# Designs tried in a protein design chat: VHH binders against Protein LURP-one-related 7. Part 8

Target 1, 182 residues: Protein LURP-one-related 7, of Arabidopsis thaliana (Mouse-ear cress) (q8gwl2)
Amino acid sequence: MADSETPYHPDPEDLRRIPVDLFASKKLPGLSSGDLGFADSSEHLVFILRKSSSSLKSLLDSSGVPLFSISRLHNGVWELHKGDVEKRKDLVLTVKRTSKRFSKTESEVSFAGESSENLVIKGVPFQKSCTIYSQDSIVAQTSLMYKLRQIYVGRSKFRLTIFPGSIDHSLVVAMVAIFLQG
Key: E = the ipSAE of ESMFold2; O = the ipSAE of OpenDDE; V2 = 0.75 times the mean of E and O plus 0.25 times the DockQ between their complexes.

## First folded at step 1 (VHH)

Design v8 (framework vhh_brivekimig_d4)
Fold by ESMFold2-Fast, scan of step 1:
Structure v8 (fold): chain B 182 residues (1-182), chain A 123 residues (1-123)
Amino acid sequence: as target 1 above (182 residues)
Amino acid sequence: EVQLVESGGGVVQPGGSLRLSCAASGFTFSYYAMSWVRQAPGKGPEWVSSISWSGGSTLYADSVKGRFTISRDNSKNTLYLQMNSLRPEDTALYYCARSTFYDILTGSYFDYSSQGTLVTVSS
């Protein structure tokens, strides 16, 4: 059953050992109109995605403090920078679409820095479907997660599962946001 | 091109069981949510059940909840519907469909097969 899922656990040791589930929804306490929130199993906000334009977004923490700015360049590449759009700092990563066939999309993630390996994202953005790969390992994946009440009220929600690893959860959320909404 | 081939329909008595299968090809099955939709004679299409791309989430119409179970095998590109405690009102042509999140939430028409598999619950 879907309700047999293991809930999110905040212990830092467990974040390296067990998968973490976050739930994306536009109808969470603490959100402003148009925001997409990422919450734990108790509906506590962890991250907020805020849209400034079609090519400019921000990822915020639960208090509304900007963590990253997300911008689309003229060549179609997305860039993630630390900080807000006005106080932009270091480049963290870029996301480039490498393949687009009917309904199937693939993108490559390149980290700023000498020792980082590229990641690959595959999925169907309009269906909130994606999987992030590091070589042969899955970093994270999204899936649609419905409850009967969500259908009755016309709400939408999807689950993001982050598997144990060294990649910061805020970066995983940012990559998912870029892939699904870019 | 999306190809969906349904099978497993038949004639069964009230209270009986059937297992429907849907073999998918022409798209990356594991990337898509899938649904079962049925159409009874003289009635419009009715959404029956949906399953997320990973199989981690399932959803059922009130008319079938507790009796039907949707499942999938992504390694075989196959969708299933286990139907228990069948009733005469379950008589319909059953279609599998590749679904979007929006379609499921709004009750919109699904991208589904033209052939379907016939389930008759009679006598």
Scores: ipSAE 0.000, ipTM 0.146, lowest interface PAE 15.6, mean pLDDT 76

Design v9 (framework vhh_brivekimig_d4)
Fold by ESMFold2-Fast, scan of step 1:
Structure v9 (fold): chain B 182 residues (1-182), chain A 126 residues (1-126)
Amino acid sequence: as target 1 above (182 residues)
Amino acid sequence: EVQLVESGGGVVQPGGSLRLSCAASGFTFSSYAMSWVRQAPGKGPEWVSSISGSGGSTLYADSVKGRFTISRDNSKNTLYLQMNSLRPEDTALYYCAKDYTIEYDWGDTYEYFDYSSQGTLVTVSS
């Protein structure tokens, strides 16, 4: 069963019928130093983003099992593969920055092996602002978790809202993580 | 221990061609993006080209786009750079690099290049 290892935490199918909120933070129970965690509304870890080097990151499930490896080819170009860094398998998607302006960044997502139209990500990575578009429809978006009067609240906290659709939540999290890293 | 050994450099006339090779060992070659970086005497390193671990994506510096082709053979742990239409300005020591990148982290820029590599010399002169 070498190649068919199932992801440890697939999202329940019924949750795809309504928007799902995940909360990103570096200060969640169960995280190692430097990790970024994504938790549900009950503060249960769902995904972990781990940095292996400046050009290599991993998206793990809540138990620390690798789901995807994220590789930066150059500034603004990233590849997502199934599996961990050492046992990488299929290319899943490529994210390419198409525009970087002072106030806004845009990237394009190309899926491997599909004739599906590319997705577009727009936002300001520095501000944890990110919206993923499929044509005129929003796939997901992020927003910072702070009050304007609490400027010392860490900018590592943000909300990710995933709208109902056919894209796996793990892929959405990976795309957001890639875009927000700059 | 990571080892990279470059070869294929030489002296060539303007408009000529050369193919560089880099033999890699000590790491899972197919898991890492690889790059070619060049350095003229007394100058800092200049990024030339990069290729993803799978080979599915390639990037080129504007100065070499359309003239150079980067490729890899993961079964041989070897990186290649095919250089066509060579110019005097291409004269440099050429290095292959693992993890070479320009990182943009909310306005910060980080550049890594391993200077311990021997490199291969390319001289373009009449």
Scores: ipSAE 0.000, ipTM 0.151, lowest interface PAE 13.9, mean pLDDT 76

## First folded at step 4 (VHH)

Design a1 (framework vhh_8h63_2)
Fold by ESMFold2-Fast, scan of step 4:
Structure a1 (fold): chain B 182 residues (1-182), chain A 120 residues (1-120)
Amino acid sequence: as target 1 above (182 residues)
Amino acid sequence: ELQLVESGGGLVQAGGSLTVSCAASGFTFDDYAMGWSRQAPGKERELVAGITSGGSTYYADTVKGRFTISRDNAKNTLYLQMNSLKPEDTAMYYCAADQYFGEWSDFDYWGQGTQVTVSG
C-alpha cells in the first residue's frame, strides 16, 4: 500500500562530499611485478603506475588502459601527457621543482592550454610526504602529513587522501607520483 | 638484471671520515630512488640515508648532520660521505634501489654490502 505522503528526495547537489582514500602498494591483488598500485577503501585496484621505458612511467586504469605518461625533463621538470607522449598537444600539465632545502621539496603545477591558477605541492618526497594545494585549499595529502603516527595499515605503503573538489582523481595520483620522484 | 656493487669500506678511527660508493649497472640509474642501509651483527637493518631520482634527501636521526648522500647520474654512482664517525657506526653498509620512490624497509634491489669498521 502506497503512502499518502509525498516522499522526500534531497537535491543531488546538496549531498555531502567526503574525502576519498587510496592506498598505494606494490603488493596489491591484480598487480604485475614491478607495478605500483592504488586501491580504494574496498581494497579494489583503481590505478596502476608502470615503468614504460628508461625515463617514462605510465598511469593506467584498473583495466590496464593508459591514461597518462609521465616524463622527467632536465633540471627538476616533469611533464604529464595524455596516452601518446610524442604529441605536444597531448600535454596536460608540467610540474617544476621550485625549492629544495635538505629533505623538503616544493613544486608548482602548471596546466597546459588553460588560464587556471597553478597548484603547489609541498613535502618530503623520500618519506612519501606530500600535500597538494590549490590556493588556500588542500587538494590531496599523503599519510606522513597526518598527525597520527599509525599511518600504515596492513600491506599499504602509504595512504593518499583526496579531498572533495573538481580535479580528477587520476590527475591527483599522477601529480603525487611525479612529486615523490623528487 | 639490475646490479648494485658497493665499495670504499674499511677501517677508520673514531672521529675520522670515509666515503662509500655504489656502482649501478643493468638499469637507468637516474630513474631510481637510492638508499644506504646498514646492519651491525645481531641488529636489525637500519635505513640511514636516501635520495630520490630528483635529488631530495632523507637522513636517519642517528646520522643527521654527519652523513651526506649524493648521486652522480652521469657515472651511475651513489655516494655516502661519512664524517665524525663513531664506533656505533660499525656495520655492513648496503646500497639499495627502488623503481618509484624510496621505501624504509622494502627496496626492490640490494647490493652485497661493504664493511665499515670504526675503532675506538
Scores: ipSAE 0.442, ipTM 0.724, lowest interface PAE 2.4, mean pLDDT 79

Design a10 (framework vhh_8h63_2; at its last look DockQ between E and O 0.47; V2 from the best seeds 0.00; counts 0 for: pae E 2.7 > 2)
Fold by ESMFold2-Fast, scan of step 4:
Structure a10 (fold): chain B 182 residues (1-182), chain A 120 residues (1-120)
Amino acid sequence: as target 1 above (182 residues)
Amino acid sequence: ELQLVESGGGLVQAGGSLTVSCAASGFTFDDYAMGWSRQAPGKERELVAGITSGGSTYYADTVKGRFTISRDNAKNTLYLQMNSLKPEDTAMYYCAADSLWGDYGEFDYWGQGTQVTVSG
């Protein structure tokens, strides 16, 4: 039996061992109108994406505590800051769209500071298709649920698979949320 | 109350062009992904084009290179410019809006449609 009142905190050892699936849906218990929720395979809410405006969103944990604010500076450029939209924020990363061809979009992720390698995100944002790359490795990818037909999550819009690695799940979710907005 | 109203449909000859429009009211238009779907008699509804709030586009293989989707956020209006029209493009064309993320069955709002008829 799952403890749905406890915030989701994956052990760093677990992040290195096995892929983790999260399921994105607008139709989860505990969501407000307009929220997008990310739940685990047991239907436990893990993260909430909430809109403040067309250019400003927040990523919250399962208890509604703000983790990050997401700001669109202009079309194709986004910044992620720690904390909520009302508190002082530290820049975490910038996402910049580098290519757009018909249905396909590419973006680069630059972490705050000069020594971190950039990530690349590729896909078709309108169709919820997204793959995040770190050099030659896949960090995460999305798949449409109507193609997967899983019994326990039939109302989910898409599945987000996070592969074992060192990047926090909350950052992966934030990058996916940014990319899918186009 | 959120509402979408399509216009611009009509009769056009094969090889011609037509622009259909969708006027949105009662919501912040630039926050929504927008799409055009069509349905011909005896066929399933087909998503032909889409555009995200950030301007990334999608086109079905049946319309790539012929149709162009665009949006005017200041006017709360979505457009579909249809060039090189074929009889096979004859359908009712529906406007749809999705709050950031939908799948093929999860558009939040739909219009009533506008008929496009292409003659030979």
Scores: ipSAE 0.482, ipTM 0.743, lowest interface PAE 1.8, mean pLDDT 81
Fold by ESMFold2, look of step 5:
Structure a10 (fold): chain B 182 residues (1-182), chain A 120 residues (1-120)
Amino acid sequence: as target 1 above (182 residues)
Amino acid sequence: ELQLVESGGGLVQAGGSLTVSCAASGFTFDDYAMGWSRQAPGKERELVAGITSGGSTYYADTVKGRFTISRDNAKNTLYLQMNSLKPEDTAMYYCAADSLWGDYGEFDYWGQGTQVTVSG
């Protein structure tokens, strides 16, 4: 009952210095038909991507509360706004494809009301290949684990690794969702 | 009922052109990644071309520059325009759809195929 010395326990901030994995799947507890879930390594939902059409998606937290709305303009530029699809406000960022060479795609992310924080996304959307760069650093990267020799990867469609940094994880997931659809 | 029905196959001379089509029904076509795979006589099936719901395309190296995949969401139709055809392009061509964002050669739904034969 009395206070005593305990073994070392990492501070929460120390844990933020290692990569975070999220696993994308349509077969997770709590998902509605047509949803794509992003879960942690314990299969607990963290984010939900809900689609309405090819040009409209909503990113939700695990409780179904809208975080962002994702829309595509007729010129091919994608917009991310805070809030739900019905009453969205505050433009957060735009994503614009800057090059396409054969199957390889490069896109630029521009944050609203900010300069000098542009990101570049490179990959092959059809193959679920996506890497987000901040200048020389990798912010996040997808891995296609459905054909590896790991017995417990078969229920995930792909893995998203988010490296330590200043960019909010919900924004990373939104950017990946945009890139892989376009 | 979910269906993919290919059409437009036939016999074509080497160097010629042909368009195959795939009519889709029974699902929300706009939300699916789509693809064309082919199986030549005596060979394993291979992914030829793919297109995401947002229109981003993929082509196998053997068809780049000669084939064009496209989709018409208003008509729920997927197309493959094949130019500069070669005897090696002779195959059964299958339309495919994937409910997520597509993966390498693994699609949720498949059509019955349409035969393309390139002579000489």
Scores: ipSAE 0.291, ipTM 0.605, lowest interface PAE 2.7, mean pLDDT 79
Fold by OpenDDE, look of step 5:
Structure a10 (fold): chain B 182 residues (1-182), chain A 120 residues (1-120)
Amino acid sequence: as target 1 above (182 residues)
Amino acid sequence: ELQLVESGGGLVQAGGSLTVSCAASGFTFDDYAMGWSRQAPGKERELVAGITSGGSTYYADTVKGRFTISRDNAKNTLYLQMNSLKPEDTAMYYCAADSLWGDYGEFDYWGQGTQVTVSG
């Protein structure tokens, strides 16, 4: 009687409790020159950050479908809108730099609409290092991979760790992208 | 075509000051992260200083407190003010541009460089 070991399907809720790592690089298979890709641990492309000719940036899914457009206002405030740069839809969030000390910057994220959630991003853009905070909780964190004892990894690659929460991963990636440009 | 043209390099005595400039053309300058990298003979190119499109700055530990990176968007010009120069600062200095946030060694575009020589 072969005990048919029912494959342990982890509770989807348990999976939601596990941090997700994305690896950002300009050198990924299938990525166009000039783009930044975010890949999972299996090196599957998940998101693409692309600079458009209109001085806007687009966040795309792995299939190339525009998710968000990123723009900067004259006052230095960053805006994230839904959709393509050519068909910008609703404002999703705003990012404003609130502090600059040496190389360290701090920015505030305000969500559009009825959401009262405010996030704070702190870090050093050129070091590809930032942490997104929701009050006292960490939403996400980036780290350069070469600092993670990955000696064979290029210095341009960084890991984005997204902690379990209610914020969409695409938004986290967008916020990180905005912050690192600020 | 995107162009970066460095200038201002030269010979300077140790302890002296020098400002190098980078004239940018062919792209929306204010939307790019910019940087200065340098390469000394026999050494790898290293990022010296960077400035994002948003104005955040970065400095290598070796130049912190001595060098200042700045940008004039109206003039499409990047600057690197170098004070308290040391012989070890001798290198070819390259202007770099990136459409995103820049990279330590993988900027999208590079200038031809300007030579800075610091005599002991």
Scores: ipSAE 0.619, ipTM 0.821, lowest interface PAE 0.8, mean pLDDT 88
ESMFold2 (binder alone), look of step 5: mean pLDDT 81; pTM 0.817

Design a11 (framework vhh_8h63_2)
Fold by ESMFold2-Fast, scan of step 4:
Order: sequence, then C-alpha cells, then structure tokens
Structure a11 (fold): chain B 182 residues (1-182), chain A 120 residues (1-120)
Amino acid sequence: as target 1 above (182 residues)
Amino acid sequence: ELQLVESGGGLVQAGGSLTVSCAASGFTFDDYAMGWSRQAPGKERELVAGITSGGSTYYADTVKGRFTISRDNAKNTLYLQMNSLKPEDTAMYYCAAEGYFGEWLDYDYWGQGTQVTVSG
C-alpha cells in the first residue's frame, strides 16, 4: 500500500497537547521477518526496529530509511548513534542500567554533549513494562493494564503511549527498544 | 534452523530441587528473550519464568522465591533452578525463545519439553 511509504510527521502542536499511542507488533503489514514495527492507531507503520547482529539494531522510519543504530556495549550499557550501522555516526545518547532488583529494572539516559537533563527508565523489561521519566513528568509508558485481558494468551502486541512533550517520538521509541532488551 | 532442546526433568520428592536446561542452536541466542513455560494435565500453559537478552528476569507469582532462571550465553544454554518443589509443580516444562518484544506463544520457537514430576 502507497500509504505505508509516507514518512511520520506529527504536528508539533499535537505533541504538546495530547498523548500519542503507537502499537508495537511483529505482525504488521510491510515488515520483514524478524522486524518489530511501531504503528499508529490506523495500523500505518511509523517505525521499524531491525536486527543487524547480536549487539546491533537499527531504528528505521516507515520507508526503511535508517534513523539510529543501537549498540550493546556490555550488560546494561547501550549507545544510540545517528544514521545506519555502516555510516559514520554521532552519539545521541547512552542508556546505562543503574539497578536490577527482583525483576524490576532501572536505567539512566544521558544525552551526548548534555550533562544536566538525564532521563530515568523504570519497569520490568520481560513484561514489556516501561515508564520513561523526565524529573517529575512521564515522557512515555507501556502498561500491563493494556494486556490484562490477554495475560493468559499469547501477546504479540503492546501499546506505547507518548505523553505531550518536546522529545522526538523516534528517540522515545529507541529508548523503549533499548530498555525492553534489558 | 532454530532448535531448542530441553533436558534435566525427572521424578523428585516434594521439598526437593531440580535444574532443567535448554540447549539452543540455529539463532543468535544472546539477542533473544528466553523463557520457561509449563503445562500440567487439565490446565492452561503458564509462563513461569523469563529472562531478557540483558539479564532482567520475570517470575510468575506461583514460583517466585523458589525458581531461578539464568542464561549462559557462551554455552547458548538456558537454565531453570527449581527449589522447594511442590506436587503442583508437576508439568511438562517447555523452553521458548522470542525475539525483540514478541510473545513466544505467538511464535513457534518452542522445544519438545521435559517432564517434571513431584511426588507428595
């Protein structure tokens, strides 16, 4: 479908007014085997998460253009770089796991070139439970309550809610993807 | 070709311990979340424990505090250490793999299972 080729361009005013829902699934139209897609409420593909190797993933837009590469350095340490896995990259952010207690995980996000506005991600990665915090405000959340009625059945989809704010949706998706890998 | 082979099941008395193992091949083990599910006669399949590629764990309330899941990426092996076993733990135990954020029940990456019987 030609509609699936249109890049994601959210209205900046909407980003400041209303939460945006994305739905993550491996069963979306237009995905290659092994890809994880993020779609809007109309099932239009917005972002694609693609595996390149055991320690390397790419976040692509709906047309397959690379936005970021995700690299696992060590257990609990990840880096996000601009561009694809084969191009020279600028570091965008680093995610470091700061605690892991009884299935509960906490990670800190540090932006390259900035030392003052770290984000915190908390949740249970295995259950796809994730909340991103900027100080006292919630940036984004996945919630088990959206899966309550499917708890005893296979769950191939989860919801990501991005709350109004100034952080690009692509960065939010990348941070969620990193955190849920554990 | 993805393969999962479980082993280590058997008969054990209530209060005993048992470790089951899963040998994985045909995929990049380090990248996948791995889990253990079980199914007893007349009951639905239950996810009992899971572990992400980064090592974050999950346990069902029925086994929390008694079971420990772990992975050895160098050996491409998943383990489930079961302590303080109860007759209710009697089931076929299945190893499962899921990539990225999918559920293994929706993706046919399951082993043949290993039987655990707890006498009481």
Scores: ipSAE 0.024, ipTM 0.457, lowest interface PAE 6.4, mean pLDDT 78

Design a12 (framework vhh_8h63_2)
Fold by ESMFold2-Fast, scan of step 4:
Structure a12 (fold): chain B 182 residues (1-182), chain A 120 residues (1-120)
Amino acid sequence: as target 1 above (182 residues)
Amino acid sequence: ELQLVESGGGLVQAGGSLTVSCAASGFTFDDYAMGWSRQAPGKERELVAGITSGGSTYYADTVKGRFTISRDNAKNTLYLQMNSLKPEDTAMYYCAAEPYFGEWSDFDYWGQGTQVTVSG
């Protein structure tokens, strides 16, 4: 069972039955300036998104250890690598924008390796609106917090809901981070 | 020093077109989400249009189909092409920049604005 004083380790039964919420914010304890953090409902930092260069971002765990590197190859195409972006054999997935119509964007996720199942991401990246689909099932979706009444309070938050399934939470967070770059 | 400077506002007749621009300096423009907000006298500031670093766009329902946001990364310039202008589009138009995810109220940088007045 998950303990708020230990590293992020969700109960396997909960991962199969209960959606998990993570909250994205620039204003979480443990963040460096310019970082975007993902925290659980108790405000415990789980993941950090950090800029390395203009075309490179890193997804880190709560201790600052790199999990993935995110590279934009060209307009609408991104690659996710384990750790070092220069090691091509560590490619995890590719995200390719397939459609852009007014405010709405669609992208396709292709996993490296044995899996033939592609995911589809749809939404409005500028509004931080994102839904990840596996066929007809929802893998994850984002929604803004404090949009209606707190728009001028200087708060920066959105919620990421991850539905029960077999995809690692770190990969879901990475896919959302890639898609919201547009 | 990060600076945003709007220009291109002016007087235009209803049904006309106008392009406002925003010149950005002091940062890596390509990394920033950019937006246009407007504020009319006695009204709250409204986000009109936005564009991510990758080029995905957003438009408020009030301007969708009439306005087009675009960016020129080589010139570090943001544009808003306004077509089929209406008197209710009269407002001060502000450029804004945000380096990462956040509420639109948390744009990190704002310009001084450029006035657009639509008669008709």
Scores: ipSAE 0.275, ipTM 0.629, lowest interface PAE 3.7, mean pLDDT 79

Design a13 (framework vhh_8h63_2)
Fold by ESMFold2-Fast, scan of step 4:
Structure a13 (fold): chain B 182 residues (1-182), chain A 120 residues (1-120)
Amino acid sequence: as target 1 above (182 residues)
Amino acid sequence: ELQLVESGGGLVQAGGSLTVSCAASGFTFDDYAMGWSRQAPGKERELVAGITSGGSTYYADTVKGRFTISRDNAKNTLYLQMNSLKPEDTAMYYCAAEPLWGEYSDYDYWGQGTQVTVSG
């Protein structure tokens, strides 16, 4: 029988012009125990966040291939490196907390190269609240799927909206993961 | 596993201050977001303060500016400094731990809480 659905061939440029929602959950098909998954609106797994130790995490693609390692230094700065936790390669970016107020945290993202301006992340990490800024433009924003009163029932479930732009989605996910750790 | 024990509650006069503490045991305290919830008789349990592993804080509007949450990861201890206490702050105070990437099954609460009574 002929397929009755219209073929969908998104131009990569057009995909970058549409906001993308990813949903973080521990209960997604294809996850191992302890993993946090990021899935699209159809529950198709896109990224996996895996804990290796208290100071080390890794971000993997949907096939389990390591993209980045995430580590916290003694001075409190977070580093993102290419590759696996055990086989770390090039430094990609650092995240440093720049401001603490009673209800809000701010962090600055510095890329290892000289090619780009710093990004700013603002929010309330405890509430899974995070907005990433590139100058006056919003890069990405998180929101809880459930009300604050449900915080003590393992509130790992949140939505990440990535706005159209040039920053790779894997880097956005990594920056969110770092910021929410505080 | 992580075990939590609350202490430091008691009777205090309105306008007074009190610090409650939560002692944790286990090897992963640093991986947990920690919080203080309270429940008064006939009321729902409410989250009053929270702190991430890295020290970012949250406060409910009812306690903001009066309460300060802090943690000492080297001592595996969580604190809530309560200032300018009001009769409305009278409640059983519970310490809770939530893994950063946990699920509903990961709500860790150990102990019976610590009672804070504010007279006035």
Scores: ipSAE 0.231, ipTM 0.609, lowest interface PAE 4.1, mean pLDDT 78

Design a14 (framework vhh_8h63_2)
Fold by ESMFold2-Fast, scan of step 4:
Structure a14 (fold): chain B 182 residues (1-182), chain A 120 residues (1-120)
Amino acid sequence: as target 1 above (182 residues)
Amino acid sequence: ELQLVESGGGLVQAGGSLTVSCAASGFTFDDYAMGWSRQAPGKERELVAGITSGGSTYYADTVKGRFTISRDNAKNTLYLQMNSLKPEDTAMYYCATDEYFGSWSDFDYWGQGTQVTVSG
């Protein structure tokens, strides 16, 4: 039989040993109107970000199943919870803006759990620029992507590079989504 | 239909001040991030200032400390107050809105802009 062979797929842990690029765009196959998609280098949709309001968003997998709800509290702190916006489960992390100097913004990520090391995000949200740090190590970084025939500040899709490490890609995407909202 | 109409540009001397305005219609202004971009002849368009629906502000390093962005949600109007103007601030100034996700959606430029010329 032609289809008797088992295809080899790399272990997800092996993928965390090399940098992974995701590309954010509103014009990806499989997206609904208004959604922002995150696709791999082969343009396969991996995550969907869906807006419910200016203060409430959901991160979904490629099939539309909710992974996290993202909410802004009255005090300006962002919270990430497991599950759907209507039935939140466990708090995963919080994001707080710690400084704004010149055009640059800094935020701190605190994971639920006393002994977790905090992460720092630095960048320029309006330019879709951010870098996530674990101490002196880079976890992830965004950069704007420009169309060959057109270059526009604030009008381009962006690339998210996730460097080798232990943090789940869905959490990195959620942190970037939170930071870029300002 | 979403519309943005820029006004208030003109000729000013170096060191002077000018306020440009943007009148918005056709959408729920309060829910959207707003920004000002500028383009000088032969240069790429630059985002100089932005303001979120919640009032958080952004400024490019080239204008920080000199320009102030503000919004009047009751009047559906965006403002850019420009102080200590320099000849290099000479450009067409465009009002922009982020219609989907705040600071991380693409801005769309809807007006013809308002020309600011700084002599020196």
Scores: ipSAE 0.038, ipTM 0.411, lowest interface PAE 6.3, mean pLDDT 77

Design a15 (framework vhh_8h63_2)
Fold by ESMFold2-Fast, scan of step 4:
Structure a15 (fold): chain B 182 residues (1-182), chain A 120 residues (1-120)
Amino acid sequence: as target 1 above (182 residues)
Amino acid sequence: ELQLVESGGGLVQAGGSLTVSCAASGFTFDDYAMGWSRQAPGKERELVAGITSGGSTYYADTVKGRFTISRDNAKNTLYLQMNSLKPEDTAMYYCAKDEYFGEWSSFDYWGQGTQVTVSG
């Protein structure tokens, strides 16, 4: 509908108190062809990941307003910038692949202003397996349910659980999107 | 027009090697995760190997250590190098495109396939 004007703004107290689940799918209402959507538990679209080129993606809010541009510099090196790809603003973070062992991948997240707040992402991108760590604490994690076949729907679909913390949900989604590209 | 064209299949003796390739066109190849699936008569389609746009790889347990997936982004081509082939590897091999695929997901698109037959 026409009343979904504002970006996703969950209550700040809820962001710090309870885990939030988002569901990634290519089959959500409001998506364009090739988009990956992130919806809440009520199936309301919250974020859209849109591909612009081989090296360039955008993370948008539910109304299609760009929040971040995601650019691949080299194989295993990505940058996140505020705003639209056409009007790129400040660098927010850099993701760098630090390890690749068989199918398992590790990456490090460096924030533009503070090297001491580096995060680590570990998982198997091909299997949509991803866990983001701040020191020994889990920031976010994707869930696998393939044994029960509940997640196998003939298209890309997985659950992203964001644990209580200070990192914006939009940044968590962007980091997951970057990591899953390897 | 989006196209995936597999080639390189054929008849191989058990213990032999074969490389199949997939020529991609009509999309930006290096944006997408790519994979190889196979289907033998009377069996379900099996995801054999996959490679993300960033180069992370996956292999099914049935082929791990024998098959190697690789991509050449300059040539828009995906490869599967198959060593120590067994009669059980006999199948139609399909190239697949999907940015977020895994063993429990479906592919956005796949080609016509190339037949690999392992005798003996």
Scores: ipSAE 0.023, ipTM 0.448, lowest interface PAE 6.3, mean pLDDT 78

